# VHH binders against q93235, part 2

Target 1, 248 residues: q93235
Amino acid sequence: IFMKTLDPKVPRFYGKGTIIGVNPGVGYQPWLKERPDSTLIKYNLRDQKSYKAYLEQMKTYLTKYDSNATETRECGAGDSNDDLEKNPDALPCRFDLSVFDKGCSEKSDFGYKSGKPCVIISLNRLIGWRPTDYQENSVPEEVKDRYKAGSIAINCRGATNVDQEHIGKVTYMPSNGIDGRYYPYVFTKGYQQPIAMVKFDTIPRNKLVIVECRAYALNIEHDISSRLGMVYFEVMVEDKPVEEKKEL
Below, E stands for the ipSAE of ESMFold2; O stands for the ipSAE of OpenDDE; V2 stands for 0.75 times the mean of E and O plus 0.25 times the DockQ between their complexes.

## First folded at step 1 (VHH)

Design c09 (framework vhh_5c3l_4; at its last look DockQ between E and O 0.30; V2 from the best seeds 0.00; counts 0 for: pae E 6.5 > 2, unsure alone 62.6 < 65, grease 29.4 > 24.2)
Fold by ESMFold2-Fast, scan of step 1:
Structure c09 (fold): chain B 248 residues (1-248), chain A 123 residues (1-123)
Amino acid sequence: as target 1 above (248 residues)
Amino acid sequence: QVQLQESGGGLVQPGGSLRLSCAASGFTFSTYAMSWVRQAPGKGLEVVSDISSYGDSTTYADSVKGRFTISRDNAKNTLYLQMNSLKPEDTAVYYCATLEYEYGSTWYDFDYRGPGTQVTVSS
């Protein structure tokens, strides 16, 4: 696992797979402003105050999708952002948050109250980058049942053998990953970055689980030391009594 | 409102030099990393160079290393690209761009760009 002190005044990663890279980095939310050097998501199911900051961070992150309809367009399965690079008047595809309505919406407190917390997974915006399809018989086994040509599959696993035994069942939204219709990114007004959410359906109580999530496409290589195509974070869902304030 | 305005482009002979400038307004320039991006006729966008908010870190595309130098003057809200030993292959529209630091991310994201300035290298 790698933890870094965050400094927005200095680039964290430069060179290959970064600003001038061809391999996107993977990010996640919620990452709390109060704890910029921590990748730990820790809360107590019995204490709503313990996860309020995570819910607010998730809501704040998703505010970027409140764009006007006139600045985006509806896209079907055959559409893409390919015209954005040549036509400054072309509209980017609208990203629909309703895909997260099955337990990862604001209405469901992003699964936190039910002990099935959701985590946002995103790829950094690289100009002109698009996912390249795996050949039909070369899709990695861990994403084979959820891979869709033209898309980026997401897979999260326990980082160690012990974590893998504990992580339990994981649900991905959208089920086929991040759709390629939202690529490539160019400097288009109103661009909506596509995201996925990962829901931890059966994560155990009172156990720290170290999670490794990877993004899958033929042109995504995985290298954690360079933050290429993968990310680490930790989850601890506690279930312990909350002491109420008492006067003597 | 973020505004970026490039200048300094033009027609130059192979082997010549140009200095591009980007005037920034509408945001706190000194807190943003910046980039130069170009687009040649009929080609996609190519990142040329980037620079940290304080100017203490820079990177360059392999195609321009040793020939181009990126710099900034935070007191003047201006980004520069010094282009030496220009080649016909450097002919492109050059864009100044902001690099957004998203809180909680270890990565920079491209965000805004200016309207661009044309550089033509021809004899």
Scores: ipSAE 0.292, ipTM 0.646, lowest interface PAE 3.5, mean pLDDT 84
Fold by ESMFold2, look of step 2:
Structure c09 (fold): chain B 248 residues (1-248), chain A 123 residues (1-123)
Amino acid sequence: as target 1 above (248 residues)
Amino acid sequence: QVQLQESGGGLVQPGGSLRLSCAASGFTFSTYAMSWVRQAPGKGLEVVSDISSYGDSTTYADSVKGRFTISRDNAKNTLYLQMNSLKPEDTAVYYCATLEYEYGSTWYDFDYRGPGTQVTVSS
């Protein structure tokens, strides 16, 4: 699905989806600059050239998480970015990519070479926003088994009934989604935007699958008409013979 | 290189008015939505107002609605904030900021900001 009416460099400024709003948008990677109006991730398992651009985009995007001991700090249990609003000298929490080592790292070509592509999920930065926890009895069914207080859970489904039948097994990394310790964002120097990855373990071959991913916290609303709290992209993993020309 | 420079801050009495300006250079100003963001002493950042790239849509924080007016002049690459009926709680450093699509996002993030201008409202 193309967002044909949405200019990639012109923001929307209406209602709940505005910058002043309290509801973050959801983004994904990889997204190729040479096709800025396309949300399609398409490649052929038998042709490494067909997915090389996605690998390079993933690697380039993740370079911003290279460690910097002077601009970030280690954050453990109970730690957070809460001090950033009041202390201009406080360092933001460092985001550690090692959580993705189980199949969504460069060593595994982010799952592309095995036909289990990984997609990065992120929340657009709203100044001062932080997640609010669900009550235990109000956690949405889609994420109940993976939800942890203090986190933003991620769930991906097929956009239509057919897509849902095809999407298959999905692995979430981290399982709980995005940890809330990396909030709030307040223009902090060295800030590392937290991310999660979704691995499509059993996506079918040679079929287009339209994916809808949603972020879950009590203060993230979902609205299909405005795409609030969600993102759409398409995945097509081909498994076709590579045709080569022969000179006579 | 992107450059934003705020001006027009200063000391005013409660009930007074100020007009902030933000001069932009080093990018195509007319394709960016813009925002004013403020930080009061010892407080967190607050988004005050934003304006679409074409200037046809604006929003305001509840704390300033009816008192502040955001505007832009794309021919002059300048963003404005008219502040009327100022209150002591409006005392803050005011920042001009650009908004841009984050790569691969369907929504917008803050991208660049200026060094800010101090507004002090004191009786």
Scores: ipSAE 0.047, ipTM 0.487, lowest interface PAE 6.5, mean pLDDT 82
Fold by OpenDDE, look of step 2:
Structure c09 (fold): chain B 248 residues (1-248), chain A 123 residues (1-123)
Amino acid sequence: as target 1 above (248 residues)
Amino acid sequence: QVQLQESGGGLVQPGGSLRLSCAASGFTFSTYAMSWVRQAPGKGLEVVSDISSYGDSTTYADSVKGRFTISRDNAKNTLYLQMNSLKPEDTAVYYCATLEYEYGSTWYDFDYRGPGTQVTVSS
């Protein structure tokens, strides 16, 4: 069970028996390729051009679910990728993107146009890894209201006190977080990485907000120093007049 | 369509050597980090070695360090694994796999692998 870190030139090993261990990392989208060193999601509500790249990135990211759909199977409520371990011939469960239709789909420009941007949250794909459920009385307080056994709860907050004051209302899709039916991760071509989306419903305008999103399962540890089980990014939704560049 | 095909496996005595090859097609090979992974009978999938897209960096599992060498020829779209001083515990199906970086994430993931090639080390 291994995962690799960010440096394309220097693969780093994560997994059982490694220095980092078996804790999954958390990632987010959109992250622009053109700005690989920037974790800032910044755009102007009044400038469609300013958020176009983010939309394209989101679309590109989600295209992978369509591309390998033929290598998946439809899974009902009682189905899961556990079947893959029981039946080698079983296909992985197809991820249902319709869960994002309420404001975080392509149709809604992923909320960017309306000033309610959506962010994709994902976990590292660790072979054989699946979330471990909290006991009923051991669910962390911050996700207790949304937690469902079999899922990975997500919670996003402001990184600082100021950010927490500014972050506003956050909606999670689905509310319970990442659906656990799509676990365990199996090294197969058809595997579809389960994701959740976070929608910032009332994020302020013209203010930078540093966001911390954490994933919650019993076997997910949070470590700020290593950023295990969590991810940081910044969001700034501007509402400013677009300066007409006088084409000289 | 991404295609990977491993070859070079076989039966070898302890202390022997094998060279595995992986032919890649259907993607820009030179832009992807690659890995060799193996699965022994009754065991889970284990990463054996990684190599960066340009071959500038390599990593190895502790169990194979000093014995295995990963390399690539981007002009030929081929990944290699030189395995020396083979041990019975190296017996496994070996797969080549792509490491794809997901932008906005802090990791590379295995997206594709070949059908594998059997390596058996036995006296």
Scores: ipSAE 0.026, ipTM 0.371, lowest interface PAE 4.9, mean pLDDT 86
ESMFold2 (binder alone), look of step 2: mean pLDDT 79; pTM 0.798

Design c10 (framework vhh_5c3l_4)
Fold by ESMFold2-Fast, scan of step 1:
Structure c10 (fold): chain B 248 residues (1-248), chain A 124 residues (1-124)
Amino acid sequence: as target 1 above (248 residues)
Amino acid sequence: QVQLQESGGGLVQPGGSLRLSCAASGFTFSSYAMSWVRQAPGKGLEVVSDISTSGGYTTYADSVKGRFTISRDNAKNTLYLQMNSLKPEDTAVYYCAKGLTYYRSSWTPYFDYRGPGTQVTVSS
């Protein structure tokens, strides 16, 4: 192999420290604490026990968004967290999970039961960072139909040519990506990290699909080696008969 | 149009041998590291072997070390995997993969293209 060195590791989960920098990393859920080095989301559609751990991880992750009216406020499209740094009495915008009610809620088992699994996408916290809009003529082709000024568009594709053939239809919630009203991040009680969900509507059965998700804003650079502005994971939705014995 | 096409898979007895080939086109083959990656039934991807641009450096997964040999012919744009002393555990779809120009990262697949794969089945 090429030069031998210690493997770099980039946090792939929300809440892993606070980073001061100019380019956000992208993280995803679910990943399992029992297999922290695995990026594989694999389950058998016919075996509820095979995806139970992923559902519990998603539920656990989302408990941070439980109702907290005293530490957050309702925000409209024109609002932002701009006042948080200068006004100690300002409240951060409340993140509303109901945007995921189109098949990516706990009530829908996050799409796992129906073979349309959902994955949470988030940006690492960078103190004071906020998205910068693309100029209208400079929006990347892959997000042009879903880009909205003031937001961070998300695009997930098959990581290789074969994966892109297999990945099928992908639905983004919210459709315009992560809304900029939840930025800038400042270290404050009650701050709610905005997230998006990606639903794999037509991912094929019994095929491994390697997924690459990128976050899009003018001030987000994509770097494959450092995984800046992007994240990788694998999905395999199996449709196999279950033996009489259940797996533990 | 980048293309990778594997061939040489099939059914073989335990202890037998197979030689896989991967025909590459649409990119400067000699400028990229190449890998063989496999997926056994019910398991995720495993990187089996990789080879540097010149062929001077190779690595192997512990599961195949001493039994498999990766090689390349840059004049023919072809990658090879010689598989000896095959075991039932080697049963998998084998994929040819084009490496990135960048250094491998621990959680990132370090390839950006893979072929459709070729099935290798080692009987019990």
Scores: ipSAE 0.000, ipTM 0.239, lowest interface PAE 14.9, mean pLDDT 80

Design h01 (framework vhh_8h63_2)
Fold by ESMFold2-Fast, scan of step 1:
Structure h01 (fold): chain B 248 residues (1-248), chain A 121 residues (1-121)
Amino acid sequence: as target 1 above (248 residues)
Amino acid sequence: ELQLVESGGGLVQAGGSLTVSCAASGFTVSSNYMGWSRQAPGKERELVAGIYSGGSTYYADTVKGRFTISRDNAKNTLYLQMNSLKPEDTAMYYCAADLWEYGDYSEFDYWGQGTQVTVSG
């Protein structure tokens, strides 16, 4: 039996100091440091100042991929970070942000100006952790059409029936989710954590939508109480006139 | 008020064991990435152990197999159990918390004042 229910404080070991069989938490951006208790992304399409903080947070988060470019290597299909544990001179795979160039890049203001905001989805860094593939007949229905072996599929839905009516069309980048070539995670200079982005293409104006995003691999369980394998946040895209202040 | 208070340091003979503790206030230990770093005179600060909110851990190669990081949620306290201590383990040990981003080991948001561990040979 693979289930362990009575050991919530102390992790299990696989070999000397290597941890496996742990469920990653899911994080999102933009999460503003000045409002740490808030999961609300709220802005007014007509007021660029209302979303500047979100754009700056997104840009700040993504600068880590620029700073490590010289300490990484290009990886194609079939490559992975497996050699990083065996060869101390091996370089980690470079994560290419150009995958987001279709509406979720800095050039597009991450979709905010067009009312199609993008949200970064990431898994917590667990040393030695790798996604385990579903068997073909066991892929969950909600990700079946976008699942690729070796990857972690992402699915976002409205958290309640009302939110699901309002969430509209969602686009995932990359379409197959987070590519497994960037795993396993090892603590090494230049490691680039893989991410996905979710674009809310048709979210309605002036409505609060509660979003639930889940990450999918055989070794990811979904538990909101522990924030394992899933995350919640709220989106409100307003379209309201901006009051001009004469005080300059 | 956010604070981390270390305790349990002291003098130990080589080959001995010691447990240092870190009591947190103003936030929950089990909800955040936390770690133990050490700094010996004339050396850079080294991350020796870390624990994620989900319970997975990291250990530096210098301490792997000898040190164990753990937490007690009821006491809101982080622990580092140190076994088979060597003179090279002599350092000031600091508790640290990352409240904004998981797993960026070089950058913790909050640090304790440290507790001295001295291993005699």
Scores: ipSAE 0.005, ipTM 0.254, lowest interface PAE 10.3, mean pLDDT 80

Design h02 (framework vhh_8h63_2)
Fold by ESMFold2-Fast, scan of step 1:
Structure h02 (fold): chain B 248 residues (1-248), chain A 121 residues (1-121)
Amino acid sequence: as target 1 above (248 residues)
Amino acid sequence: ELQLVESGGGLVQAGGSLTVSCAASGSIFSINAMGWSRQAPGKERELVAGITSGGSTYYADTVKGRFTISRDNAKNTLYLQMNSLKPEDTAMYYCAAEWYDSSGYLEYDYWGQGTQVTVSG
């Protein structure tokens, strides 16, 4: 196993791959406008100013779910967007943000203040793409306990052996990942992109952790060079005194 | 802000050809994909063609082999070349874009106001 060198300044290419294809890329938030070449999420627990931009980016990203509310319908577990291919005037399923109320909502500052930061994970849109279920005996071990037929499981791990020791406990919301009811995407007006959140429950203080997140379905290949089926980013949660400088 | 403006619609005889265009303007980080939907009087809107910035394409079965979608990424302009037109192709044609806003990392679907194509027989 040889890990490729990771450059934290390499920009994310979410949504810049082929939208018509067979293998989706994976994207994440928060990514800051002022640091577009950085994949680093770095903040100091003792300095609210250090993470305010991440919170505002998360809030801004999630606002799109409000803007499409009147162009969507509520969907139960048995519903899906399958009809959108035959009936383009059918309303797409509304994505319910309340699934993130376990510490990854605005009320909890997306876990940043408590040192348990949350990260949004999404798949790039591919026209007409649907997740294909694993056969029962073929589900990868790392997602076996959280895999649900009809869904895309998410797993985040440390990118190197050292990162694996440091990453600690990770919680996924929804627990079984991204629900397939939100597929396919077919340019439907009001479409709400499904997302998952990943919460870093026990990430250590003052250590850079390189994270690799993968999306799991039978028809998702993992290829980092093509940004397919996986994404990399870095997290550093500092716990350091804030220096106050005297103005002259 | 992104704006999509369709043009090139008109009246054409059955068996004829038309090209409709969609010009995207405004401050955007990138446009990832664009497409064409159409809606005929008294019928539901249907997606007829889609294209990524890399040139990968999708076509509805009703237009496959007759319509060609293309994009000029430098001009942010989408084209739909329509050949062997049939009266059944009569519809308002709408341009759509999946794009990043000025932050570079939020995606939205934008729709244009449409351009009318009428095929007479």
Scores: ipSAE 0.013, ipTM 0.419, lowest interface PAE 7.2, mean pLDDT 80

Design h03 (framework vhh_8h63_2)
Fold by ESMFold2-Fast, scan of step 1:
Structure h03 (fold): chain B 248 residues (1-248), chain A 120 residues (1-120)
Amino acid sequence: as target 1 above (248 residues)
Amino acid sequence: ELQLVESGGGLVQAGGSLTVSCAASGFTFSDYAMGWSRQAPGKERELVAGIYSGGDTYYADTVKGRFTISRDNAKNTLYLQMNSLKPEDTAMYYCARETYSYGWDSLEYWGQGTQVTVSG
C-alpha cells in the first residue's frame, strides 16, 4: 500500500537558462528506417520508383491520425489538452489532416510528382510540455509574419548561403505553424502528435540543398550540438532521363 | 553508451505487490523523461506509466490508482511500485527513455526487460 503525497511541490526540470522543461527536439519525415544514417531525400522526377519509399513512409506515418477518431475529440479555437493530466475521461484533440490539402496530401503524392516535395516537421514529445508565447516585440524576425500566440512557428532555410540561394520559395501548412491546442502532451491513449508540413515550391532541379528547420516559441532554445529546437536534412530533386531497361 | 537494466520481476499472487527498478547509465538521467511499458504474450506493447524530468507523472487507465512511478536522480534509477496485482498484469516490463532522434519522438527501449507473473 502507498502513502498518498500531500506536498504538490515537485519542481520542473529547468535545463539550460530560461527553459522550463527539457528543450524539445525537432523531427522530420520522410525518414527511412532502412537508411537510418541518412537524412537525404533524393529522387528523380522522371522515375516514380525513385520516390515510392518516401511516399510509403509518409502514408505510414499519417495512418495514426485516422485510426484514433473514436479516442479523440474535436477542438476549436481556444481549446487545449490542459485537462489530460488530471481527468481520466478527457480525450485529446483530434488532428485534422485536411490542413495539408494544399498540395501536401496523399492524393497529391505529397508534392513529389510535381517536384514540390513536402516534409513533415514535428516536435519531440515532452510530458506536460506546452509552448510559451513570445512577447509581441520579441518575436524573431524570420517568423514575425507567421507567428501566432499559443502556437509554435516553423522556419526552414538553406543551411549555408549557397543552400539559401537554391532553396527557393517555401510554403508552411498550417501557415502559423503547430497549434498549441494539441498541448500539453501526456502518455494518453489516442494522443495525436501535432505536425506541420513544409512544401518546397521552387527548389531547383539537379542540386543538393541542405535545409535547416527551426521551431519557435519562448521556451524553445536552438542548440545545434544537442540537436534541440532544430533539424537538418537534405533535398535533391533530379530531372534526369530514365535509361531503357537493358536485358540481363 | 546508453544502457537501461531492468530488475525486480518475479512470481506474485493476485492481490500482491512488487517493485521493479531500472538502472540507467550512459546519459544524464535527470534530463530525460522515463517510462515503463509492458508486453504480454501475443499482445502489443502498452505504455503503463511515465515520469517527466521535473516529476510530473502519467498512468494508463489500466493501472491508475494501483501503480506508482518514481525516480531517484542521485542513483540514476527509475522505479515502478505495483500494488493490487491482477493476472492481467502478467507481462515483460521494459524501462524506456524519451528520444530526441530524427523521425522518432517517443520512448526508446535498451533493456531486456523484467518478467512479472501474477498467478490467480
Scores: ipSAE 0.006, ipTM 0.229, lowest interface PAE 9.8, mean pLDDT 80

Design h04 (framework vhh_8h63_2)
Fold by ESMFold2-Fast, scan of step 1:
Parts: structure tokens; sequence; C-alpha cells
Structure h04 (fold): chain B 248 residues (1-248), chain A 120 residues (1-120)
């Protein structure tokens, strides 16, 4: 079902097929290449080897944001990627990783060593998709205090009542979610995918916690069966003595 | 681990039609954006068409109305149906997809390409 609308107040590029009503999926990092179907993030605080693979995966993922000023541009609050295909000289907005310097940067080992692991949250790329703002009185309660017009709010909760009791404090970076200035995605080689990080500040030791993260904008519908607008993963931070490997 | 294999390129006369295909492994089409880019000698690489996990499509002005992008999820195959071909369409055509991720994808991944030559 494709609905195309023309809004004369919003520039549309000639030949660009903008589809209205398409709902993005949500993805997360890190995951291990050896277990691509696993949603489990499990490591032992006392064993650096147990989380090294997660750190390397996140470092590799973030290398795509290495700044090259000639290939990207700084974008203010009123800017967007609307001109990427229309203007041959247009540059995609640069995504600034410094927003993650609150304990979710490479220099902090993404919080893993301190037992406050960070998880990257992103929306699947939909060509031509942009977030639509909620009406002022229609913002969902769970993101009301962190919602900003022009942005996509992220909220992570425990998937069950027990998980919600255990999940503890979650910190969001950027605090008001993913900024809409990085949309629409229009298949540009230099495009920098906007992301958010969520930091699990007080997640308990030696307990499996099932996490549900949702993305919030008027044109994002949440559907568990289709995995639209939400994602599930599990976190287990162990605090156990390192076991000696018996050789042979 | 992820691989893209393009095929279907060849020589075709101006005004003719050709379909190129891209077989993807380790990728779920419903989750990923996929597309076609092309590059002719001495030219910049040009995005030709794209299709999202939800089936939304994008076409460059140079090919809109002549090219159709589609996918077959059961076969993990992406197609580009090219009609009314012009000599200017002569290029190496590359398949692209995001890297495989549980419940989403963020990385672009390009295949080896398939050559399309339009005589005129």
Amino acid sequence: as target 1 above (248 residues)
Amino acid sequence: ELQLVESGGGLVQAGGSLTVSCAASGSIFDIYAMGWSRQAPGKERELVAGITWGGSTYYADTVKGRFTISRDNAKNTLYLQMNSLKPEDTAMYYCAKDEYLPYGSDFDYWGQGTQVTVSG
C-alpha cells in the first residue's frame, strides 16, 4: 500500500518517490557475527575477553562516522537532507559522536568495563521517510518528558513485569532521541545514519534482563509481530570469578 | 559473510529491454534497503533505484518511468527491469544492500557489478 502526497510547503525532488505511511524497523548494536540470530548481550565483568568482541563490533560500526569535512556538512536545527539528490553539490549532514561522551564512547569502553553497558539504537533505512511530529496533546506518556518536535524519541523498558523491576535506570543519548535533520535517507554514499545510545546505569548482576526499545513519532506504529517500530534484546552482566580453562 | 552476486548484464540495442538481478545471501529483504547504482567510464557513480524493506521505491530522474526495481523475498533476489534503453545507460551496474543486522541494517554493502552495454 503506497500513499504518495504532495506538500507544497515541503520541497520534493523531481523524480523522487516519497512514500507516506511506511513504518521503519528498529535495530541495535552490538551483536556477534558468530551468532547473527542471537539477541543476547552477555558478558562477565571480571573477564575482559568476554566483552572484547562487543567492543570491537561497536568500534567497527562507529568508524563510518569518522569526520571528513569535505564529504559532509554541519547541520543546524532548521536543516535537513532534503537536497541530497536535487543539488549535485549537496552534502549529507554530519552526525556528531560527541553526544555519546557521557560514558558511551570508545574511550569509556562503551560502559562495558563498569557494568553500565551502552547499546546503539537505530532505525532501518527507508528511502524518503521522515518522522512526523505528534500533536502536542498526543505525545505518549512514556516519552512525554523527553520528546522534542522534529525528533524521534526512544524508550527502553523491561519486556515483562520482572524485567521492568530489574532494568533499573536507563540514560538516553541524545537525551531527546534521534534528530530528524538526518532524514530523509535517499541512498547517498556519504550518508551518516543517525543513531541513539541507551546506557543501562543500574542493571543487576547475574540476572538476564529482556529489554524492549520503541521509537516514537506520529508515523511510527508499534507492532510486535512485524517487529515494526520496536526491537527486543537481552542483557546479562555477570560478576563471576574467571574460570580456569582445563586444556585437553 | 554477506555476499551480493549481480547477473543479467550484456549487450542490448537502443530501445531494447534488459533485466539485471542480484542474489543476496545472509540478508532478509523485509528488513533491508537495497538498490542499484551504476558507473560509466569517466563518470561519477550514480544511484539508479532503491527499494526499502517495506517496498517503497526511489528512482533517479535519469531512469524514472523506464526502470522498475523489485524484489523476490522467497529467492532473496533484487531485480532491475530496464526498458527503453539508451546509449547513455551503458555502465557497470552495482547491487547494494545494508549489512546484515538482527532487526535492522545500517551499513552499505556493494557487489562486484554487471556490465550493461547499449548500442546505438
Scores: ipSAE 0.000, ipTM 0.302, lowest interface PAE 10.2, mean pLDDT 77

Design h05 (framework vhh_8h63_2)
Fold by ESMFold2-Fast, scan of step 1:
Structure h05 (fold): chain B 248 residues (1-248), chain A 120 residues (1-120)
Amino acid sequence: as target 1 above (248 residues)
Amino acid sequence: ELQLVESGGGLVQAGGSLTVSCAASGRTFSEYAMGWSRQAPGKERELVAGISYGGSTYYADTVKGRFTISRDNAKNTLYLQMNSLKPEDTAMYYCAAGIDYEWSGTYDYWGQGTQVTVSG
């Protein structure tokens, strides 16, 4: 069991630390404040206490979608946040969490109890940024079957050959990734950051798996050292007896 | 859990200056995006300034050129320097911190606020 945090190079940003630019970083949840330098999601399936903090972090993260309900609008096919840049009365598209009702909702404890943990994937906000569509037949092979024009496809793989053998089946919600109707990001009250969830359906017990997730659009370059277009984290789902302190 | 406490508000004359501060308790301040929002009685809450964990800044058009946001990660403190104050700047000023390292209306932690009143 290697429980060491990798020491990646410090993230680099445009213009002496400005994040106003054209290449978004990728973030994940649950990230625990008590372990800010750790990218490890580790819990014991037999010990509910071991994953309580992850569930609370997921719940906390998702409360921001409830607080802005009255400052958003319903968006259908073909809608977008395009009018937010020019119209001060325009409302941002409301993000619907019900897309995660396939085992990644609060009701399902985000899959943790069943050993199928869910991880939130999001793009960091860049003012005015929009996904640019791949040309037909230029979509990367690993997302081709799940790519939809106007959207950002997500793909997660094992970071090494060993991790790829162990990662098992992964389910993406929504299957086509992050819908472009929630873009562009404009600095406005009520903006709801779109997210995707990745469910690890068949991740093995008692094995550390290093996961690399990438976001795909023509204007997303992948560079982990600058935290652009990709992110990695580790998952370890243990299935072992809970040991109690023994008396003398 | 992150707790935010604002201070430095008060009464100031139009054209004057004031600095409000936000003290954060926690070991992860440097990893949060921080911001300042304000709300006047009977008006909607407005985000006036934001700063990312990397130091990138944003300002609302209403305050750009007059307000300066800064952070001191060693002191776990956020600042808003307000210059050339106008009566329209009168509001309760709230400190905010975001889980996803960016400023905006999706901040997750908020302080209780500090009142700034501009006369004249």
Scores: ipSAE 0.000, ipTM 0.169, lowest interface PAE 10.9, mean pLDDT 79

Design h06 (framework vhh_8h63_2)
Fold by ESMFold2-Fast, scan of step 1:
Structure h06 (fold): chain B 248 residues (1-248), chain A 121 residues (1-121)
Amino acid sequence: as target 1 above (248 residues)
Amino acid sequence: ELQLVESGGGLVQAGGSLTVSCAASGFTFSSYDMGWSRQAPGKERELVAGIDSGGSTYYADTVKGRFTISRDNAKNTLYLQMNSLKPEDTAMYYCATEYFYSDLGSYEDYWGQGTQVTVSG
């Protein structure tokens, strides 16, 4: 709801915790310029025109990951962006979009055509911020089975009891969330912001579902009123006859 | 329209001091995190200092103790005070922020055009 009245001139950073290394906000895509005050993702399965704008926005957002091999490097387990500040020849870790190949790629129309829409989840960039690990016995129950040390787990639920009954099965890509190797964030043109995608596998037809997604790491606080560590949006997948009047 | 305009660069002797400034317009400056990066010829751009909207600062190890970042929200201006300059500090210095581009529906880095700092030796 907070983001429902989003003003394009107002910064994303609201509330508390914008101190370096403290608490990132959470954002989502597709968000449409033509409807800046709306967090509603609404389309009709039988009308390709109704979801074209969402597909174009997703494609536009993801073009930043098409950078040349010379601008980024491959990062394995245990790597990080720690050297970006100390080594002038260091390259930021390359983010591999192939992790979304299970139904959230451009080839799959990001799930929209099949009624299993995908949504990008990202953390706002904070200079020098990195996730802090939970102790093994302190991992929140809702992410316990998908939490990986060094990473940020994502969990999406229905915002109310009714929405939770309707949201159905949700798939996360990567399954263990956003990998910490892409942190800390550094001001550089070559930096590739890590993202997760959430796929709504069994969302019901012709029902509005209000979704709340949270990011989980020890140093991420959740505050509903300030939208810290969480984001809200609505999904409506319609299955209704196409209007008689055809528009180009 | 968002604009970041750097100034104050120039030629300075090793061991000297220089202050570069960034004049911001077209957005609510006080609400945005700001930073300074630099790029020497033939090298990658590196972050040297950052300051959040609350005034908390970050410094790269290469400049910590020598450089000071500050902001004047009343003047919409970002500063980098550089002391004990070394020839290795010779670079183009860029002011930066993360800006929401309504055309893309996303937040992206926005960089100024830069100001050249040359340290002789």
Scores: ipSAE 0.005, ipTM 0.284, lowest interface PAE 9.8, mean pLDDT 80

